# VHH binders against DNA primase large subunit PriL (priL), part 4

Target 1, 340 residues: DNA primase large subunit PriL (priL), of Thermoplasma acidophilum (q9hjd1)
Amino acid sequence: MILPDRKQILDRELIRRIADTTISGSGHSDGLSEYASIRKAAFAFVESAVLGDQAYSPIENAELAFIVWILAALDENIITARTIIKARDTVEKQLRLVEHYEDLEEFGSRLGIEISVFGEQIGKDHLYRIGVADFATYASRVTGSKYRLSNQIVREGYVYVDEDVMAKVLREAFVSFMFDTLDQIRKEDAIETIKSVLDDLEKIRESYRKAHNVRMIAGKGDASMFPPCMKEIIKNLESGVNVSHMGRLALASFLHKAGYSEDEIVPYFRNAPDFDENITRYQIKHISGEISGTEYTPPKCETMRSNHLCYMDDDPLCHREWMKHPLTYYEVKRRNRKIR

## First folded at step 10 (VHH; from q3 with Y55H S105Y)

Design t4
Fold by ESMFold2, look of step 12:
Structure t4 (fold): chain B 340 residues (1-340), chain A 119 residues (1-119)
Amino acid sequence: as target 1 above (340 residues)
Amino acid sequence: QLQLQESGPGLVKPSETLSLTCTVSGGSISSGGYYWGWIRQPPGKGLEWIGHIYHSGRTYYNPSLENRVTISVDTSKNQFSLKLSSVTAADTAVYYCARETYLGYFDYRGQGTLVTVSS
């Protein structure tokens, strides 16, 4: 189980020893193959995150420490985000499987969060107790009404939560811990410390470049005819910039209406930092009406503007007083290919 | 609840420096994993990301603006600021300050302030 330990992560001498260890086909009597295994697992974790592999990847503190130094040396915002999200999800899984409550208290303590367990004598589930300030800080990062302070039991400056809410609060505190710890490592120091594995760093950069440059698969529609709002959403997704839920819904429903199949739509979302292929396919099936029985359409231009998704600039078709819907834009462009 | 409020002059002369401050209330700017950013929307146009700052002082700017942009943070005042130098009429826009999550989206945004660049 990961137990946050900033001093261990920032231990440059330990990181150097892990980086410098020689790989062997058999174990060494002094345990040097352990460091090689840690290094290999750390690189595999980062590579997996870059490629969007959602498989659960258990890691321990030593692997996490080396991962942070890999991220510092790479200094690539999207690689960092994807890797920390994968670590966040790993931690959440581990927190839900904790056998002894003392480990949860230690985890919280390592993050500067005082956590207490509340026995089931009052309810059917154990209730966890968190200070209201810490809850407000971290629960605000989790979407859903279940995680709002107004929906929690609050007593004398404490918030009482179930296991699900506790795990999500702690995972977000872990994210803060990761970013704060990473921020303390200078890129130049990271590069020097793990310089013996620079070739492995470059392999990760290549994997990132391949994932970043994945192009739209030619579909049944003509992307050159897309309205500027949809082109901008596509550009942001290709660049690994997170796009709001409304923006993702708008694009997925637009592509569906433009004649794109599920297999053709999924690649547009592959570079998103939180990409999960199974969830994406489910959402597309829901939008298309395959599961829900109702087909969604993209928002009209007024709604796109109010959600700050309108990028009309000086586009002459967008400025027509009758242009009120992205699908209308697309239909006009396709019908009038020679007049633009 | 967390609130962000922009402040600064609404009129700026060409070639001068646009200067805005965002005051954060109902939460601490020192929360790890968040970036404090500026975005703008010129009249009738889409949103443009200007840049963001981490509470430690580390910045990242939109490459198209980076030579003219300075974002700074004052954690003791729970504020962050934008300076955009050498402005022209093209810099006329509604400017928003916002909190950007580590997932890259904005979860809290100010109401915006119109800045007009005019003689």
Scores: ipSAE 0.264, ipTM 0.675, lowest interface PAE 4.2, mean pLDDT 80
Fold by ESMFold2, look of step 13:
Structure t4 (fold): chain B 340 residues (1-340), chain A 119 residues (1-119)
Amino acid sequence: as target 1 above (340 residues)
Amino acid sequence: QLQLQESGPGLVKPSETLSLTCTVSGGSISSGGYYWGWIRQPPGKGLEWIGHIYHSGRTYYNPSLENRVTISVDTSKNQFSLKLSSVTAADTAVYYCARETYLGYFDYRGQGTLVTVSS
């Protein structure tokens, strides 16, 4: 189980020793082979996050520490976000499998959160106790009415929650811990400390660039006819620039209504920092009506503007008085593609 | 409830520096995993991301504006600020401050303030 340890993560000399470790053909299994294993696992973890691999890969504190220094040396916002999200998801799974009460309490303590376990059985409803301030801070990042304070049992400054809510709160606290810890490492210090493995860093950058380019080629459609609002959302997703939930929903529903299959839609979201292929496919099935029985329609232009998603610039079709919907734009363009 | 409020001059002369401050109330600017950002909407155009800042002071800017933009934070006042130098009429816009999550979206935004660049 990961037990966050900022002191270990920031131990520059330990990180240097892990980076500098070599294994000869005559090597013996001991502490040196342990460091090489840690380094290999850390790079594999970052690589898998970059490639969008959803497979669970457990890691320990030392691997996490080296991962943070890899991220600091790379200094690539989207690689950082993808890696921290994968670590978040790994931590959430580990938290749900805790075998010892003291590990949960220690995990919370390391993050500055007071979590207590009460009762004879872990996992029974309302057996976990979290301070109200901590709950409010971290549960606010989790979507769903289940995670709102108004839907919790609150007594004497504490919130009483089930395993699902506990895991979500602690995973979000872990995310904050990761970003705050990473922020304390200067890029130039990280590069100097792990300079023995800079070639492996460049392999990660290359892997991201190749995966990004291949994804867009495989998912290419008739995007030249998309309205400017959808083109901007696509551009931002590709670049890792901020895209809201509404923007992502607008794009997914637009592509579905434009005739794109689930397999053609999914690649547009692979560059999103929180991309999860299974969740994305579920959301597309919901939007298409396969699960819900009702197709989701993309927002009209007025709603796109209200959500700061309108990017009409000087586009002559967007400025027509009758142009009120992104789908109408696409339909007009498709029927009259020779219009300039 | 978290609230963000822009303040600053609504009129700026060409070649001068546009300066805005965002005051955050009902929550702490020092929360990890959140970024404090500026966006703008020129008349009749879409939103343009200007940049954001982490509570530690680390900044990230739109490359097209980077040479003219400075974003700063004062955690003791629960505020962050925008300075945009050498403005022209093209910088006339409604400016918003906003909180961004690490997931890449805005969950809280100010009401916006119109800044006009004119002689």
Scores: ipSAE 0.283, ipTM 0.702, lowest interface PAE 4.1, mean pLDDT 80
Fold by OpenDDE, look of step 10:
Structure t4 (fold): chain B 340 residues (1-340), chain A 119 residues (1-119)
Amino acid sequence: as target 1 above (340 residues)
Amino acid sequence: QLQLQESGPGLVKPSETLSLTCTVSGGSISSGGYYWGWIRQPPGKGLEWIGHIYHSGRTYYNPSLENRVTISVDTSKNQFSLKLSSVTAADTAVYYCARETYLGYFDYRGQGTLVTVSS
C-alpha cells in the first residue's frame, strides 16, 4: 500500500469516525467493523512501538492516519520518536515488497519526490532515477558509504540508484512527512477529535511509564559502583533522553569490560528511541571484538570530558589526580566493597 | 556542510534574561525530521538538555527549566534562539546549539559560547 496522504491524515471527520465507531457484531469474522479494526490496529501499533516490539506489521493508510492523531493527542516525544521509527521501518519493508515499480513512483510523488524507473529493465531489479537535491537531502540521513552522493552515478542532475537505496531515501522522506504532518495537528484538537478513546490513550501512557520504570536488572555489577559519567548515561537512556553515539559507545564498552554479557548489556539501550535489538547486538559484538577482532575500551576521563560526558561534579574519587579512566573508578569501588 | 554558530552576550546579571541566537548555515532549518536544540555544560558538570524546537515552532523543554525557557525559530533568517529568564549563578555554562535527529542524537552542534552569570 502507498501511504503518504496528508489530506486523508488531516481529515478530521474520518478520524472521528474511526474513533467513535462501535463494535458491530455484524459483517466481520472477528466482530469488528472496519473502523474498529483500524482503530485497534493503530493502537496496537503505537503500543508495540512503545514496548520496542520490532515485529513487522504492514500499515494501511487509514491506520497511519489514526496513528498520527494518537501521537498528536499523546504529545510525548519518546512515544512519537519510537512510533515514527517503527513506521519508517515498516514502510521501508512495504516499499521493498511492492510488485510494481509504479508504486514506488507514486509513493515518491506523494512525498513530493520525483522518481522514475530508468531503462527497460526485466525483472525485480530496477534502477531508479532521483533528483540530486532530493537524494542529497534524504540519503545523507542514512549511514553507509552506499548512500553517499560521491559514490553514486550522477548525470544531468539525477542520481541513479537501485531499489534498496531508493527505499532508504524514501523512508527518510516519509519520516519528514510524518513529522511535518503531525506538526499540523494541535494537541487540543487531537484530544477533542478522538475523545472517545481517551482511555486507550491512557493505557498507552501507562505502558510507556511501565517500560521506562523497568529497572534494568543490572547484570553482574552494582550500578552503585559505576562512575558518575556512566550512571548519568544510564539514567538518560532509562528516561529516553538523547544519548550521543559516544556516550552509548562509552557505556557499552564500559559494561563489557566490567564483565557484562551481550544479553546483559542490551537492556540498557532498550529505552533508546532508536533501539533496534539486532543493531544493538551487532554494536556490542563489534565493541567486544567478536566481530572486529579488537576489543574496545571505554574512553579515558579526558576524552569523556572533551565529549561532554563527564559528570564528576563533587565526587571525591573523580577528583583524584590519579583518576584517569572510568574503569579505574569502578575497580576502586569494587575493591573497597570487598574489604567491607 | 551544516554549521551552527552561537551568538550572544557572555555575561548576564543575576535575575536577568539570558539570550542567545544560533545561526545555521549550509542547510535549512525547515528541513523536516530534525529538532533544533540547546544544550549546556556547567563547569565540572555534564551536558544538560535545555530544549528543542521544530521548524514549525513546536517546542519541548526540560521540565526543570520549562518555566524559564523560551525557544523560538526564525526560518526566514535560518536562526533559532534561546531565552532563559531569572538567571542565577547555576546557569553559568557553556551553551551549545545543536541539531537533533529524530533518532535522538545530535549530529551537528556549534562551538559553544560561555555565558557567565555574575553581578
Scores: ipSAE 0.329, ipTM 0.728, lowest interface PAE 2.0, mean pLDDT 87
Fold by OpenDDE, look of step 13:
Structure t4 (fold): chain B 340 residues (1-340), chain A 119 residues (1-119)
Amino acid sequence: as target 1 above (340 residues)
Amino acid sequence: QLQLQESGPGLVKPSETLSLTCTVSGGSISSGGYYWGWIRQPPGKGLEWIGHIYHSGRTYYNPSLENRVTISVDTSKNQFSLKLSSVTAADTAVYYCARETYLGYFDYRGQGTLVTVSS
């Protein structure tokens, strides 16, 4: 299990050794020195994150340290976000695999969070105690009613939670830890420290560019018929720009109503920093009514405007008084094409 | 509950510097994992990202505005600010301050303040 150590992460000498050590043929079965292995794993991790690979990959402390310095040297917000999300998810999985509750306590301690096991062990299940302040800070960042303070047992300044809730809380604390640690490293210093692997950094940049420049081929419908609001959302997603929950919902529901299948919709979200294929598919199924029993429609133009998702600019069709819905826009465009 | 509020002049002359301050209440700017950002919406146009700042002072700006934009943070006052220099009529917009999560979306934002650039 990974145990975050800021001192280790910020150890420039360690990082330099990892960066500069060449493959020595004699010591490891695979021909790689320990440092070379760490370096290779770190780069692979970042690259996988950039490409949206959500496969589980365990992280060691030294690998994490080097990853942070790679991110510092690259200084790309999207790469940072994707990598930290991947790391977060990896850590969460590791936390759930912990066999000893003491390891969770130690992990918390490393992040400045006091947690303790509460009560008697019932099999592998433990209850944990965490301070109310810490819980409020990090649990609030997790979606779901299960993670709301109002739904927890609170006594004498502590919240009592199960392992699932604790893992969620701790992963968010880990995210904060990562950002704070990363912020302590200057880009110039990072570049200098890992100068021996700058070529590898460029490879990551190239991978990133390729991944984000992929023009999504408009599926069944000609994207040219989409309203400006949907086009803008698509553009943002393609560029890795953050789109609000409402924006994502609007696009997904719009595409669904336009006749796009789940498989055709999923690619539109692939470049989102928090892209998870399973979650995305679940959301699409929810929107389509497959799971929820309710089919969602995209928001009205008024709702799009109120949520700052409207981009009508000088589009004459958007400025029509009778234009009140994005699907209406699409229908008009489709009809006009059939007449030509 | 976290609240953000924009403050500053609603009218700026061309070529002058637009200055806005965001006051954060109900939470600390020094919380890791968040960016504090500015966005704007010109009349009839979509939302435009201006930039954001981490509590340590690290900034990221929209490349289209980078040469004119300065964002700063004052953790002691729980505030962050926007300066936009050499404004033109194109900079007329409703300006919002917002908190951006590490996931890239804004989870909290102010009510917005209209800034008009006019002679």
Scores: ipSAE 0.142, ipTM 0.620, lowest interface PAE 2.9, mean pLDDT 85

## First folded at step 13 (VHH)

Design y2 (from t4 with Y60R)
Fold by ESMFold2, look of step 14:
Structure y2 (fold): chain B 340 residues (1-340), chain A 119 residues (1-119)
Amino acid sequence: as target 1 above (340 residues)
Amino acid sequence: QLQLQESGPGLVKPSETLSLTCTVSGGSISSGGYYWGWIRQPPGKGLEWIGHIYHSGRTRYNPSLENRVTISVDTSKNQFSLKLSSVTAADTAVYYCARETYLGYFDYRGQGTLVTVSS
């Protein structure tokens, strides 16, 4: 199990030894030295995260430490986010497999979060106790009414939770730990420290560049005819930031209604830090009605404006009194093209 | 509970520097995994991301603005700020400060402050 250890992660001499180790050695099942195996696993983990591979990838403290230095040397925001999310998901699975509850308490302590096993006072399904401040900080990142403080048992400054809530809170604290720890490493220092493996960094950059620069897949329509609101959502998705769940839903449903297939829609979301191809395809199937039975319609312009997704500029068509829907915009543009 | 409030001059002359401060209350700006960002919306136009800062001081800016933008943070005051140099009429907009999650979206936003660039 990963037990966060900032001192080990920031131990530059340990990282240099791992980076400088020769690839072959004795004592390992694949013929690698211990450090060479750690290095190989760390690079594989980062590359799998870049490619959106959701397979469970067990790693331990030393691999995590080297991963952080890889991320610092690369200094690419989407690679960092994807890798930390993959590590978060790995940690969540490991937390559910822990054999001894004191390991959970130590894990929390290493992250600066107070958690303890305390179920005998409340009941078996509320075994864990978390300080209210820590719960409020980290549970707020988890979607769902189950994770809201207002729906919890609270006593004397503590929140009493089940294993699912405990794991979610700890995984979010782990994310904070990772970003804070990574931030303490200067890019220049990371590059110098792992300079012996810069070729492997370039392999990751190439994988990222290929995945990041995927072009829009042509559908039945012409993207130049999209309303400004959809063009801006697309631009923001390409940058890897600044698109809410509502914005992503609006784009996916718009593309579906504009005649784009699932395979044509998925690439628009590939640059999102939390991109998961299987989940994205499932969501598109749900929007299209394939699994729900009902097709979703993109929000009308009034709803787009109230959610801060409207980017009209001085577009003459968007400013027409009768223009009330992104799909209407698209159909008018297509009709005008045929007429002109 | 978390609240963000913009403050600063609402009128800036062309070629001067626009300066805004965001005060965070009901939560700590030092929370790991969050970025503190500035976005703007020119009249009748869409939202434009300006940039963000981590509580350590590390920044990232919109490439189209990066040569004119400085974002800074003061964790002791629970504040972060925006400076945009050499402004023109095109910089007239409602400016929002916001918290950006590691998932790539804003979960809290200020009420916004209109900044007009005019002589």
Scores: ipSAE 0.348, ipTM 0.751, lowest interface PAE 3.6, mean pLDDT 81
Fold by OpenDDE, look of step 13:
Order: C-alpha cells, then sequence, then structure tokens
Structure y2 (fold): chain B 340 residues (1-340), chain A 119 residues (1-119)
C-alpha cells in the first residue's frame, strides 16, 4: 500500500536519481535498475491516464513521487486531472485491500487525518472513527447519500463509518494532498530536475494530442444543426475540458432526443477527464428511461442560461422570442434543410 | 453547503480598476484540490474564464486578460478578490466567483454581480 510522504516526493535528489539513472544490465532479472524501473512505471502510469486506461495499476511511493514531478514539468491541466483521478482510484482500491487496519490509520496520519478503529475487530469488518471536520471536508466531495454527514452516526465530535466510506474519504484527502504537493513544485524547477527525460515528456504530450484531436464523427445528425449551446459543450468535451453535470446531462439528453443511440452518444464523453465507459452507459440508460422509466429532456433555454451553458452569441435563431428550447432550435434547422 | 458571494461596485468608469471580492462560506478556501476562480458573461455572449487562484496564492489568468488581471486570496477571511485594470465598455458583464474542481469544471458559483463600465 502506498503511504504518501511529502518529504520524499519533494526530494529533488531522489527525483534526479530516478531521472538520470541508466539501465545497467547486471542488477535486475529484467535488465532494469531499480530507478529505471520506477521511471518506466511512472511514465507508463501517466500515459495510461492520458489514454483513459482504467485498468488497475498499483503505485509505489517512489513512482508516485516521480509522477508528481512529471506532472509538474508537463503543466497540463487535463493530464494532471486524469492522472490524479487514476491515482485516486488506484489508492482507493489499495485501501480496500488493506489487511491491517493499522495501515489505514497510518495512511490517514500521512494525510493529516486522525483515524481510529472503533469496537471489536471481527475479521475485515471494522468501523472507523474520524473527526467531524475531516469527514465534512472530504466526504462532501463524494457523490451519494451514503456519504452525507446527515446520514452518519455522529457522537462527541466523531463520525463512525465503515471501510467503504472511509476509503472514499481518504481518497479525496489523497487528492488534496497531491494537489498541495504538486503546487510546491515550480514548472521550471521540475523541467530542470528531470531534464534527462524531456523526450519522454514530449511523448506524453503527443499521446495527449492524439487522444484529444479525435474529431468526433457527427453521428446520424448533422452537428451543424445543433444549437450553439450543444456545439460548445461538444467542443469542450472534445478538447478534454470537463463539463459540468448539467452540461453533460443536457448534451446526453439532447442527443438521445435527436435519435442518437447509446453507442453513438458514448464517444462524445470519451475525452472527459473522468470518463468511465460503464458509468457513462449507465447514465445514458438512465437518461433514456431504460433504467429509470423516465425519459429525460434537455433543459429549456432559460435553464441553460441560468447554468451558464448558453452560447447564443449572435445566432439570430437563438434570439427569437419564441425560441425556448434547444430541441426547438434543432427542429427548425432540420425543417429548413428538408425544404432546401 | 458551500456558498460564494460576490461583492463590489456595480458601476466603474472607463480606465479605472474593477474590484470585486468573493466571500466563501460553508467551506474553507484552504482546502486543497480546488481553484478559486472568476468568470464573466458579457450581455449576449458566452461565459469567459478570467482566472483562478490556489489557496497557496498561485494564479493562472486568461492570456487575453493577463496584463490587466490580478487575483488574490485571503485565507484568514476566507475570501478571494479580482482586480481588472483599465476597463472599457467591453468589460461590462455579469461577474461570477466560482470554485473550480480538480476535474476542470465549476461546482459552486456565486449569484453573480453586474458590473457596468460607463462614463
Amino acid sequence: as target 1 above (340 residues)
Amino acid sequence: QLQLQESGPGLVKPSETLSLTCTVSGGSISSGGYYWGWIRQPPGKGLEWIGHIYHSGRTRYNPSLENRVTISVDTSKNQFSLKLSSVTAADTAVYYCARETYLGYFDYRGQGTLVTVSS
């Protein structure tokens, strides 16, 4: 299990050694020195994150340290976001695999969170105690009613939670830790420190560019008929810019109503930093009514405006008084094309 | 629940400096993993990102505004501020302060405040 260590992560000499050490044929069965192995694993991790690979890959402390410096040197928000998400998810899985509760306590301690086991230990089923303040800070970042403070047992300033909730809380704390640590490294310093691997950084950048330049083939419908708001959302997603929940909902429901299938809708979200195909498909099924029994309609123009998702600019059709819905826009455009 | 509230003058003269403050409640600015940002929406136009600040004070600005924009943070007051110098009519907009997640989107924002640049 990974144990975050800020001092280790910020150890410039260690990072330099990892960056500069060449493969000496004699020491490891695979011909790689320990430092070379760490370096290789770190780059592979970042690259996999950029490509949206969700496969589980355990992370070692030294690998994490080098990953942070790679991110610092690259200084690309999307790459950082994807990598940290992948790391977060990896850490969460590792936390769930912990055999000894003391390891969770130690992990918490490394992040500045006091955690203790509560009650008699019966196998792997433990309750954990965490301060209310820490819980409120990090649990609020997790989606789901199960993670709301109002739904927890609170006593004498502590929240009592199961391993699942604790893992979620700790992964968010880990994210915070990663950002705080990354913020302490200047880009210029990172570039200088790992200058020996700059070519490898460029490879990552290239991978990123390739992954995000994939022009989404407009499915069944001519994207030219889409309202400006939907076009903008698509553009953002294509560029790897994350879109709000409302924006995603708006696009998914719009595409669904426009006659796009699940398989045709999923690709629009592929470049999102938090893309998960299973979750995306689930959400689409929910929106389509397949799961929920309720078919969702995209928000009205007023709702789009209130959520800052409206990009009507100088579009004359958007400025019509009777234009109240994005689907109306699409219908008008579609009709006009049939007449021509 | 986290709340953000913009405050400042709604009217600024051309060539003057626009100054706004965002007060955050229900959460700490010192919490890692978030940026605290400013965005604006001119009348009839889309949302424009101005910039953001980390709780450490590190900032990033829109390149189109970089020379005129200063964002600062006061963690003791749980506030962050925007200064936009040499304003023109083009800077008339509804200004929002917002929290930016590590995922790259804004999860919380203020109600917005209209700032009009007029003589």
Scores: ipSAE 0.270, ipTM 0.697, lowest interface PAE 2.0, mean pLDDT 86

Design y5 (from t4 with Y105W Y108H)
Fold by OpenDDE, look of step 13:
Structure y5 (fold): chain B 340 residues (1-340), chain A 119 residues (1-119)
Amino acid sequence: as target 1 above (340 residues)
Amino acid sequence: QLQLQESGPGLVKPSETLSLTCTVSGGSISSGGYYWGWIRQPPGKGLEWIGHIYHSGRTYYNPSLENRVTISVDTSKNQFSLKLSSVTAADTAVYYCARETYLGWFDHRGQGTLVTVSS
């Protein structure tokens, strides 16, 4: 079971060793040193998260440490979010596999949460006690009535919960721990510390781009800045899927507003089953206002949802309550890239 | 229970700076994994995100307001603040402070305070 250790995670020397250690053929049956193995596992974890792989992968402490530094060096919000979610889910599974309640207590302790087993053991089932404040803080992040404070047994400042609830609470605490720890690492420092593996970081970025059909167009905000809905539409078009009229309109108007020219927009539609260049150009001119006199804007997020064109998935930016328009998404992404 | 409360003037003159403070009670701003943010709703319009701050002081602002917006945090007072400079009538809105989860949704929000920009 993973036991988070901030001191270990922030141990620059350890991280450097993990980053710099070369594969020595002589020491391990698989030809990998321990540090090389850790490094490989960490990168694999991040890559899997980027690709949306939901398969269970246990995490060791040293791997977690290196993952944090990979994220710090990458400094990509989506990759960070995906990776942390994957880690969260992994940790939750690990918590549920714990054979000894003391391990849960220790895990809590590492996160600054005091938990204790309460009552007599009934088989593998224990009740746990947690402070009301901690419960309120972390349980609020979990969806479901079962996890609401109002539905819990509260006595003398403590909440009494089963293992399931405790695992949910602790995973959220882990998330907080991860963000706090990550926030303590500067990007520049991370890049310097793991400079020996910068090529591997680029591979992760490339994997992300490929997985999400990110086209880099010179001179414009590249497709990596596009919202998931637009990416999905592009993906479908590229695959020869018959995209709805609304989908096509959404993409064309989005690209137009994003500053793409007619010649830059037309290629997106070339693989459509009914592609006609003349018709496509006409439509683009109509959308741009060249013909119609009215410039079209892409639909609002609500409209995208109602037309089944929303693919927000686990994109943290899409999940913002204030996110109401695909262009807002694009603007936010563009800004973030400029600042970095 | 976590509570957020906005405070500040309800009337601001054009070209002046709008200043609001959010007081958080029943929980600590220093809790990791949360952002503390400001949103507003102009009359007849939808919610607009202004920006948010992490307890470490890291900020992110709406690009449309970035040049005019400053968000700060005082962990010792369990407060965070909004400053919006060079206000116009377009900045008239109900302003809310809110806590944002790492997943990007608001799990707690203040009651809101109306700020009117008028001469």
Scores: ipSAE 0.230, ipTM 0.671, lowest interface PAE 2.0, mean pLDDT 85
Fold by ESMFold2, look of step 17:
Structure y5 (fold): chain B 340 residues (1-340), chain A 119 residues (1-119)
Amino acid sequence: as target 1 above (340 residues)
Amino acid sequence: QLQLQESGPGLVKPSETLSLTCTVSGGSISSGGYYWGWIRQPPGKGLEWIGHIYHSGRTYYNPSLENRVTISVDTSKNQFSLKLSSVTAADTAVYYCARETYLGWFDHRGQGTLVTVSS
């Protein structure tokens, strides 16, 4: 299990040794030295994240440390975000598989969160106690009414939660840990430290650029052809329900890639309780690359699921094993419109 | 749940320093993964990003304003602030504080406060 260790991650000389190591046989199954194996796995993890591969990709503490330095040297917000989210989801899976509760408490302690395990005293459905401030901070990052404070048992400054809510809080605290640790590494220091592998960094940038090809050349369709995940986000915005940042980003980037103009996208947000047209237009320009210089792509289905934005229900197209992207859903629906 | 509230003088004289404070409630400013930013909109004109700060103190400013702007944090008060020096009438605007995600999206903001630069 990953047990976060900021001092190990920030150990610049360890990172330099991993970056500089010569590939050689050392008894590993693939013939790589220990450090070369760590380096290879770290680059593979980052590349899979930028390509949107959401398959479980186990990593260890040394690989995580090298990943952080790759991200610092790349200094690309979207690559950083995708990689940290993939690491978050990896951590969430390991948290749900922990056999010993003291490992969960240690994990929380390393993230600066005090979490306690409760057994029979409150029943199995409320096994964990988290301070209300920490819950408010991290649960707010998770989409869904289940994760709102108003739906929890609260006593004397503590929130009592089940395993699912505990895992979500800890995974979001892990995200915070990653960004805090990354913030402590200057880009120029990261570039100098891993300079021997800068060519591999450029391969990552190219992989991201290639993955964001436009696949919708014909004119746009209509909302009846949207995947259920986008329809649910739209329904929530229309009803005045607050939609998380990830949900709003997913919808705006989906509509942009589906060929909708800024003027056509803005109305989808007008019923949001915090709607401001000028701010919304600014954010759409950011997603389109007009401000940021980099076009954003909506998340793949697995990323939508991990962010609690997937609403596939009984939809037969969503349940096809090859259906992995909201834009793919839309393209299939659009091309088959007259045959349905 | 998370709320941001601007405070500070609504009237500033030309050549003086505009000072605003944003108070965050319903969440901690010191939790990583977000930037805390200032944006403004002059009357009848478009939105302008001023800059943002990470809770560590690391700042990033709009290059067009960087020689006049200072953003700071006070994590113990759950606040961050804006100082804009040498103001002119062109700095008259509604000023908003906002939380910015690591992807550059503003997901929470204050209601805004009008600051008028006038004698």
Scores: ipSAE 0.462, ipTM 0.787, lowest interface PAE 2.1, mean pLDDT 83

